# VH-VL binders against Large ribosomal subunit protein mL46 (mrpl17): the designs that were tried, part 39

Target 1, 243 residues: Large ribosomal subunit protein mL46 (mrpl17), of Schizosaccharomyces pombe (o94398)
Amino acid sequence: IQSSKPLSNSTPLKGCSVGTILIRSPILTRQPSEFEKSIYKYNAELWNELSDPLPAEFYFKKGSVGEKDWQERQKTLKGKESPFETIFGKERKEMESNKLLDSATHLQSRVTEADTKNDERSTLRSLDKSLYLLVKKSKSSGWQFPNTPVTSSEKALHLLCQDLLKNILDENSLTWLVARHPLALLKTEQEKTFLLRARLLNGLDVPNLQNVYDWVWCTYDELKNKLSPSSWDSVKNILSDRL
Short names: E, the ipSAE of ESMFold2; O, the ipSAE of OpenDDE; V2, 0.75 times the mean of E and O plus 0.25 times the DockQ between their complexes.

## First folded at step 21 (VH-VL; framework fv_zilovertamab)

Design z63 (from z48 with heavy chain Y56R; at its last look DockQ between E and O 0.70; V2 from the best seeds 0.77)
Fold by ESMFold2, look of step 21:
Structure z63 (fold): chain C 243 residues (1-243), chain A 123 residues (1-123), chain B 107 residues (1-107)
Amino acid sequence: as target 1 above (243 residues)
Amino acid sequence: QVQLQESGPGLVKPSQTLSLTCTVSGYTFTDYYIHWVRQAPGQGLEWMGWINPSGRYTYYNQKFKDRLTISKDTSKNQVVLTMTNMDPVDTATYYCARDTGSPRYWSGYFDYWGHGTLVTVSS
Amino acid sequence: DIVMTQTPLSLPVTPGEPASISCRASQDVSSYLAWYQQKPGQAPRLLIYDASNRATGIPPRFSGSGYGTDFTLTINNIESEDAAYYFCQQYDSYPYTFGEGTKVEIK
């Protein structure tokens, strides 16, 4: 007698969109302080003075898993080179190749070609700051966070955001949606836009975007010059990864 | 005096890859976006895509995105169009055209065009 | 894709008379519309940009008007050299699209 009717699967949602605050997190560490440089130098000098192997009892508690792993590696290297040298040799070589004790080298690593040319489309600009993706849908449109209309109530917002990002980023790009729920709502009298946070996981690979008219990667401070005042006011206090 | 000149094969067999070269002179090559536009015989114009002044960024008409590559050879002041899997419907005159914009921002309309090169696709 | 519809497709004119060509976009393109002239066997030549601005070196007899979806190219005092195809192009949205052209003929 009683009947239940499933909800309509194809009912369009008028005036509702979902968008993504896509963040490229800082990639390089800051310039080390003079104190930190002293520590790196001290550690390098200490490791050079400890080139000779130390007894296993110095590093490991007798019978520990770490000691057993170390001893097993020693057995596999019978007479060739000590496991101590392979372990500490790798760390020493990494220290020397990274030039962590040279401030001029660190400074050069922080400034890229994109910074010199002011290439705002590159994710290699401003490596020490977060960058936020803004797009234009057309030449006449303003800058906005990437967004797409919500055409059906049956698909979750976070899945729409994943589809959106797959549609505008190249095949080599990888993203991670920080949470499945919105962190902000942009509302006008005509439209609601729910914003979800995502991170770009490309490292040094610069994406070439598709299906947008133009794009820019902005620092937090640059967002206020690109976004409408209402959009800026909605996000300025909730962007925790700025600077 | 600004000049653009297309060059390449006039005849291509079906399924082969087309390679066209646009050679530019009379302006700073690295200051302008370059577009490719084609025109089938007796038909209208069809926009194919652009490449930015440095050659780092491209945008392709989605109709061609799996077949089309646009690249630059700055040492020779050349822009190269490559299109795979040619078909007789791709028979057209191919033009390169200079965008009127700045090094970082294109305008979307073209003030200088090459003379065009006719590419016929037939066996 | 934004469809650009030109009318008429063929326009016979006599020298000294005015001519008008209409271009209608299927969607609002703001003022981002250009007009080109193309003579047989030649590349297009830019006449008008941003709907109403004459390009460098274009005679004053060419003028453009319109905004949004409806645009008009007007050629006053038609000269024999004006016999050509005329195309509109929108550049508001990808892909950029052209009208199919209007053939202007003298006689």
Scores: ipSAE 0.735, ipTM 0.881, lowest interface PAE 0.9, mean pLDDT 79
Fold by OpenDDE, look of step 21:
Structure z63 (fold): chain C 243 residues (1-243), chain A 123 residues (1-123), chain B 107 residues (1-107)
Amino acid sequence: as target 1 above (243 residues)
Amino acid sequence: QVQLQESGPGLVKPSQTLSLTCTVSGYTFTDYYIHWVRQAPGQGLEWMGWINPSGRYTYYNQKFKDRLTISKDTSKNQVVLTMTNMDPVDTATYYCARDTGSPRYWSGYFDYWGHGTLVTVSS
Amino acid sequence: DIVMTQTPLSLPVTPGEPASISCRASQDVSSYLAWYQQKPGQAPRLLIYDASNRATGIPPRFSGSGYGTDFTLTINNIESEDAAYYFCQQYDSYPYTFGEGTKVEIK
């Protein structure tokens, strides 16, 4: 049990900053690929064909609204030709199945108002992807992860990050630091920034950030276009489209 | 022609809430940020905050953060400034000004100003 | 906050002569500086933006220069109508801040 000597020399990390990779996790599941949709459809059809009609009497009271709905759904399902016939008659049944899927699942349009308006400041954009917060400190500054200079060596980095998040985010925004240890080190010509990972837990509608010049919630793909090459290279392998 | 016009009470009592309205015309209201700037008599200009074209986002000078609210009524082409707990030191001419920037990005400088409205805070 | 310091605060000028007003920022504001003219009882009028660009309708006699912390507004061949207060404004960082203003008076 080698007593790791406490690194006592709290040399004030002059020129160091602490930052945060603040993540809004995906809210929606990924849109299934056409292939996945086809598999799903096939499986659904297979299950429907293999499922012996359980006597409706077991599940629904005779004459109940539930029974009627079930009967109506069964009529729609029984009329669907075998998956093999649907391969050749794809065009018409896809329209009807899409209409039925559209009608039954008021699947709230995965596209939000923020998406349609291309509101990059909104946490309600790209609901199927992770969003990462970038900020500008000034008009002349580039996009960067939220960060603050380490002014005192006495305060732990995770506490500094918490303070940073409280300073930038609305009081209603709940954040969680995933780890107390830095995930990445950004080395710029002038500064070293330790990045800690945080998640936005609540406050999906973060309307205003404070104490920043500007902000953007970026997808993984968008980060490349906004971050400096050096910053991007430092984080590209640590981040993903769905984190 | 682009026009901005401030309107509101010229007199406010201490501790009361000021409400000013900036009415804009002559351009697409939803395309520009609106800023509020005040000027105390014989003093310099003080930036108060802005509202974005959609009205969804605002930014306030920290000096006013706890007292200042800026809102937008798109249907009326109006921006409203509300400031609580008025004090005699808040006596100033209040201006609304148009930012030259895009709906996404403000420029930070102002091409059109209202005529200003003098607000006196006195008992 | 970025402090904008203007010099001089009062500038008496003879018609036809050039006038120069300096604005110093306490921090580097790059080129994000504007100049305004304000006549008594009027709202400010934009003269210069991005340190050196003349706003629309501004006479060529007005020019801005500078970058970083030091900026200058120059009025060439000053006219009687140029009697006003002149303000610089930085818009690099929040809060936006203005200079104290320079009163240009015509002798």
Scores: ipSAE 0.871, ipTM 0.946, lowest interface PAE 0.5, mean pLDDT 86
ESMFold2 (binder alone), look of step 21: mean pLDDT 91; pTM 0.932
ESMFold2, look of step 22: ipSAE 0.724; ipTM 0.881
ESMFold2 (binder alone), look of step 22: mean pLDDT 90; pTM 0.930
OpenDDE, look of step 22: ipSAE 0.855; ipTM 0.944

Design z64 (from z48 with heavy chain R104K; at its last look DockQ between E and O 0.69; V2 from the best seeds 0.78)
Fold by ESMFold2, look of step 21:
Structure z64 (fold): chain C 243 residues (1-243), chain A 123 residues (1-123), chain B 107 residues (1-107)
Amino acid sequence: as target 1 above (243 residues)
Amino acid sequence: QVQLQESGPGLVKPSQTLSLTCTVSGYTFTDYYIHWVRQAPGQGLEWMGWINPSGYYTYYNQKFKDRLTISKDTSKNQVVLTMTNMDPVDTATYYCARDTGSPKYWSGYFDYWGHGTLVTVSS
Amino acid sequence: DIVMTQTPLSLPVTPGEPASISCRASQDVSSYLAWYQQKPGQAPRLLIYDASNRATGIPPRFSGSGYGTDFTLTINNIESEDAAYYFCQQYDSYPYTFGEGTKVEIK
C-alpha cells in the first residue's frame, strides 16, 4: 500500500538490481498474423494497466531475508500473476486441435536454419523448447540475465523490468510479465538481483537486441554452462517447473 | 587481396539522406562483420555501428540510432550505410572496416579499412 | 561513453630512438585495446590488438602493453616512415571509442 508508509523513501538502494528471466516459449504453430500480434499487445498493455504494483520496499526489508522467509513470501504472492498463461494456454490448445485438421500446419520439433547454423542469437533455434535470454554488458563481462540497478525505492520492480526490456529489445518486440513479483533472488557479497519472469510474444519475429554488448537465447540445459554456479543454483529448480 | 571501397555522393544538402556503399573483395564476404567509422576533418575517429555477416543483426551507436541504417546486399558484396537528416556537423570522411572476428563473433577491432569517402554537408 | 585520453598529443622524435605513447581509459576495458597508425590522406592501419598482440605484417619495433585503464604503444628504433598519427581504441563496451590521436613527427 503505497500511501500507508509515513516516510518518503527517495534514498537509492545500494547494491540492488532488478532483472528479468525472459522466456521464448516453444513455437508449435504458424506465425501469428499482424492482427493477432496487435491483440496480444493490447492484452499485455491492459494487464500492465490493471494490476496493482507492489512497492519496491516489499522486497528490500531487512537486507538479510533468508531463503525460508523468501519462499513463504512467494507463497503469499501466488495467484497475483498475469492472465497471460490462460490466454496463451488457450492458444496452445487451439494449435493442437488445428494440427490434425490441416496436415500442412501440423508442427512438431522442427530443425530450422538457426539450428543448423547454431545461431544462438535467434529465437528460431530449438522451436520445441523454452529459450531464456542471457546478455553481456561488455566484452569482458560474464553472461547474466538482463538487469538494471534500482536507483529509487519508489518505483515498483515490475515497472523497472518493463523499462529494462523496452531498452534492450527492438521497438517491434512485445513482452508480457508473467507475474509482478520476483521469482528468484541472485545474491553476491555486494549485490542483490531480484528476477522477474516475462515471456516474449514475438512468434517467429527474431528480435535484434540493443543496449547490450551481446546476447544468447539458451535452453534450460544450456543455462548451466553460461551462468555462474551460484546463479544457476538459484534458478535451476524454479525454472525446471515451467513448460 | 582484401579490398574495401566506399562510394557515394561527396556533397549532400542539409536535411537530406546520405547513402554510402561499401564494396568488398578478396575474402569470403559472408564471414566477417563490417563496421562504419567516420572522421571529421582534423578530428578523431567515431564508431557508428556494425552489421553481421548474414545482414540480419545490426548494432548502432546510440548517438545515431534514429537516423542510421546499415544493410547488406550479399549478391553484390555490398554493405550500405543510410543516414537521414544530415547536418553540417556530419561532414566527415566515412570508412567501412572489416572486423577481425568470426562469422558468429565480432572482435571489435578492424584489420582492413576502405580508402574512405569525404562527405560534405552544405548548401 | 568511455573516454580515451592520449598523451602526448604531439611527439617529435629522432630516428633510431624509442618513443612511447600513453592511452588512458576512463574505466576498465580489460585488455580490449587496439592501436592504429594513420598517415595523411590514408585510412588507419591496425598495429596492435588486445593491448599487446602485433597485427599481421607489423614490424617488431612496434609493441604494446597495459591492462585495465593504462596502455602504452612503444616504437623502438623510429624510422622516418613512422611519422604519422597514432590512435588507441577500446572495444570492451559500446560505443567503441578512440583516443584523440598523437602526432609523431621526425625532428
Scores: ipSAE 0.746, ipTM 0.887, lowest interface PAE 0.8, mean pLDDT 80
Fold by OpenDDE, look of step 21:
Structure z64 (fold): chain C 243 residues (1-243), chain A 123 residues (1-123), chain B 107 residues (1-107)
Amino acid sequence: as target 1 above (243 residues)
Amino acid sequence: QVQLQESGPGLVKPSQTLSLTCTVSGYTFTDYYIHWVRQAPGQGLEWMGWINPSGYYTYYNQKFKDRLTISKDTSKNQVVLTMTNMDPVDTATYYCARDTGSPKYWSGYFDYWGHGTLVTVSS
Amino acid sequence: DIVMTQTPLSLPVTPGEPASISCRASQDVSSYLAWYQQKPGQAPRLLIYDASNRATGIPPRFSGSGYGTDFTLTINNIESEDAAYYFCQQYDSYPYTFGEGTKVEIK
């Protein structure tokens, strides 16, 4: 048990910054691929075919709203011709089933107003992907992860990061630091920035950022276009589309 | 023609809340950021904050953060400034100004200004 | 906050002569500087944006120059109508800040 000597050399991290990778996690599940949809459909059909009609009497009181709903659903399910019926009949039923699924499941459009307006400042965009917060400190500055200079060695990096988040985010924004240790080190020509990972817990509440010039919530793919090449290279392997 | 017009009380008592309205006309209201700037008598200009075209985002000068609220009524083409706990030092001409930027990005400089409204804070 | 310092604060000028106003930023604001003219009892009018671009309808006698921290507004062949206060404004960082203003007076 080699006693790892505490790296006590608190060399004042003079000239270093602490930053945060603040993540809004996906709110929605990934849109299934066409293949996945087809498998799902197949499985659903198979299940429906194999499921012996349980006597409705066991589950629903006769005349109950639940029974009626179930009967209506069963009518829609029983009317679905066997998966072996002709490709042409399935297309019509798929259109009708999609209309019924669209009508019954108020599946809130996965596309939000923020998506339609391309509001990059909103946490309500790209609900199926992770969003990462980038900020500008000034108009002339580039996009970067939120960061603050380390002014004193006395305060732990995670506390500085918490203060940073509280300073930038509104009071209604809830954040959680995933770890107390830096995830990445960004080396720019001018500064070293230790990045800690944080999560936005209330992703449905759009924060109005303060004490920054501007901000954007970027998908993983969008980060490449906004970050400097050096910054991107430092984080590209640590981040993902769904984190 | 682009026009901005400030309206509100010319006199406010200390500790009371100021409410000013900026009415805009002559352009698409939802396309531009609106800023508030004030000028104390014989003094320079002081930037207070902005509201984005959609009204969803605001930015405040930290000096006013705890007292200042900017809101937008798109149905009336109005931006409203509310400032609480008024003090005689808040006596100034208040201007609303249009940012030259796009709905997505503000420029930070102002091409059209209201005529300004003088607000005197006095007992 | 970025402090904008204007010099001079008062500038008496003879008609036909050039006037020059300096604006110094306490920090580098790149080219993100605007100049405004304000006549007594009127709202400010945009003259120059991005340090050197004339706003629409501004006479050619007005010109802006500078980058970083030092900026200059030049009024060539000053006219009687140019008697006003002139303000610089940085818009690189929040809060936006203005200079103290320069009073241009016609002799």
Scores: ipSAE 0.879, ipTM 0.950, lowest interface PAE 0.5, mean pLDDT 86
ESMFold2 (binder alone), look of step 21: mean pLDDT 90; pTM 0.923

## First folded at step 22 (VH-VL; framework fv_zilovertamab)

Design z65 (from z62 with heavy chain R104K; at its last read DockQ between E and O 0.80; V2 from the best seeds 0.81)
Fold by ESMFold2, look of step 22:
Structure z65 (fold): chain C 243 residues (1-243), chain A 123 residues (1-123), chain B 107 residues (1-107)
Amino acid sequence: as target 1 above (243 residues)
Amino acid sequence: QVQLQESGPGLVKPSQTLSLTCTVSGYTFTDYYIHWVRQAPGQGLEWMGWINPSGFYTYYNQKFKDRLTISKDTSKNQVVLTMTNMDPVDTATYYCARDTGSPKYWSGYFDYWGHGTLVTVSS
Amino acid sequence: DIVMTQTPLSLPVTPGEPASISCRASQDVSSYLAWYQQKPGQAPRLLIYDASNRATGIPPRFSGSGYGTDFTLTINNIESEDAAYYFCQQYDSYPYTFGEGTKVEIK
């Protein structure tokens, strides 16, 4: 795999930066339709009717410790409630309970307080879409993907990107670099910025960013309004606006 | 009739924790960012940080990050500054100040200030 | 941190004449510069924001100018109540920083 180090010569590169396209992936699926609920109920009922006791040889190799333990449990169980029915019965009850709660949870959690208040700093906004992190370095600066200068030719770009994310996110945030090579290159008159893709793994824990003046979590459609036209043109075809 | 008033101990021993309260009145508490600024005797002003109207977001001057906490008690219309491990160099008048911005966006300059409370750190 | 340097640190003035206070930032702060007045034993009072806009209730004899790194507060027709400390503040970059202050005294 090719090194992510900056182009090397006897002197460090000037005007070179590394940045991160940090994505909070969608974390909400659509509510199940009545048809889908019916299919789930049908499958649950079908599984329930097919759940008969199976011979021990189906579950265990003959003579294994697990078979002996299972046989011992069968011998000690009195009445018609077998260990197999107990195990699957418990799972069945949990499945039915979770199905009802899942439906109510999806209805209740589809629109969050962050959506209602248009809190663009929250990762709980637009749960059904990808969100992209943009920051400002100062009040007068434009919106940019998070970035840091490359001041040494000896450190790989992906390591600089990890340091960047540690510096701007709080200690509770978990991120993952999708790849160690750049996804895009942003060029301005005297600066080149290599962008690496990363994902925010714990998006339900809203970060309180540090070492930036301000930040926003944008949908794909909102990126056009925030980024400069040249920056937008460099990333619009690489990024997806759909789930 | 906007009012901000700081309250807290006037004397704190070294290594102890300072707790100051800013009580606000005369405006909608959830409409403004609140900042803390201090002024050592005979010295200039030093910005410490802010808290947003909901109390969820804060930002701290890096100088104080490891020992400064700003929080909000909405039931009492109060913003609380907590600063651990006080040192004699922390002797100052502490002000809370109202940002002139909107509920979502701070401006960075302050139209209303509290009267200030002097905190002396001495053994 | 952006250092805000005020000159002069002490400014004796004659009533009825103009006075000027300079504030220089160590780096470009655009127009994000405020001026405050502080009288002894009182909290600061906002005079000017965004380099040149007078705050509500501030007399027209106070004016501000500048952009980038060099800023000036001008007090025309100095009055006796203008004796105070004056501070500039930048709010372009964290941490927000203030000038050392200029003590304006009536001669």
Scores: ipSAE 0.758, ipTM 0.893, lowest interface PAE 0.7, mean pLDDT 79
Fold by OpenDDE, fold request of step 23:
Structure z65 (fold): chain C 243 residues (1-243), chain A 123 residues (1-123), chain B 107 residues (1-107)
Amino acid sequence: as target 1 above (243 residues)
Amino acid sequence: QVQLQESGPGLVKPSQTLSLTCTVSGYTFTDYYIHWVRQAPGQGLEWMGWINPSGFYTYYNQKFKDRLTISKDTSKNQVVLTMTNMDPVDTATYYCARDTGSPKYWSGYFDYWGHGTLVTVSS
Amino acid sequence: DIVMTQTPLSLPVTPGEPASISCRASQDVSSYLAWYQQKPGQAPRLLIYDASNRATGIPPRFSGSGYGTDFTLTINNIESEDAAYYFCQQYDSYPYTFGEGTKVEIK
């Protein structure tokens, strides 16, 4: 049993960093296509037509505000063209009908205040897509994945990554490392950065980042515009719109 | 004319909480970042932190992170600084200052300052 | 933290002469440097931003130069009203840091 001498050649990993691809997962389902919207509308209309409403007298006292409100809603529903006419009718009627459907279904606007204000620092933007965290270390630096230099070979990369996330995120932010192994390697002439994948578990709570100069939560498409070409090329095949 | 004015107690006891208010006028309150800077008597300037125009984001100097809170009341055009556990070493003139940047991006330098308010921490 | 070192800390100047103040950063701050003037009992006033740009309303006799770690504020043809403290500030990285200040005195 030859005692393999521990290769103590801890060559100081000069120029190595560990980083994280921190992901806010999609909160909402993909926006339905126009075709899917049309089918949904058709099915909703069909269901409404086939649903034999119980006599209003069972639910509302005659002359009550509730009865009047129901009658008014019924007038609006009865005046709607058949599902066939709605699907094949002029583009304008579809827009008006969609507004009515949106009002009837209390479909909360998929557009958030963060979207309307274009707040790229918010995790509440682009709810139907994955968001990826990019940071600046200084005003003069470019956008990059959060990272820290590897100063000691004794500490595992995943632990360094956890410390990094704890350092930049609020105390209320919950993160999970998906794997202990690096997902990607960013190579520059001067530095190697091992990237680990992490997920933000409480994406509805907007974290206020510290110990960075600035931050943005980017969609997959937006990453291309923020990252260096070399960084983008290294991650473009590993990431997606919905991860 | 752009004006910033600090207001608050001139005297605070040790271990008590300081609350300062910066009232701004002469421009759109929601368009600029507001910073806090203090200056101890006869000393240099020390940056404390900022609040963004919406009031949703703040950044603190790590030196003050555990004691400092900056908040914004848009209805009153006020930014409030709260600092806990005051010590005699915290005796300083406190300034609020306007960042020159946009609502989305701060510049990091300040074009308008309040007159400052002296806060003395003594028993 | 980035340390900003000013030299000299005291600068006696004769009216009409030029004055130069140096500011050195412990790290590269690119052009993200500002200069302020502070008179006794007053708040700081912005003089220069981005190392070399004069703020609005600042007289042409004030100029800034430098990049990276070494910066200079120059006051040409100094006037009696220029007696004040002058501070440099970096804003490349957090925390923002200021120099110690230079006291310009008129002889």
Scores: ipSAE 0.887, ipTM 0.953, lowest interface PAE 0.5, mean pLDDT 86
ESMFold2 (binder alone), look of step 22: mean pLDDT 89; pTM 0.916
OpenDDE, look of step 22: ipSAE 0.865; ipTM 0.948
ESMFold2, fold request of step 23: ipSAE 0.751, 0.749, 0.750; ipTM 0.888, 0.887, 0.890
ESMFold2 (binder alone), fold request of step 23: mean pLDDT 90, 90, 90; pTM 0.920, 0.925, 0.922
OpenDDE, fold request of step 23: ipSAE 0.871, 0.883; ipTM 0.950, 0.954
ESMFold2, last read: ipSAE 0.735, 0.755, 0.751; ipTM 0.881, 0.890, 0.886
ESMFold2 (binder alone), last read: mean pLDDT 90, 91, 90; pTM 0.920, 0.925, 0.919
OpenDDE, last read: ipSAE 0.871, 0.870, 0.864; ipTM 0.950, 0.949, 0.947

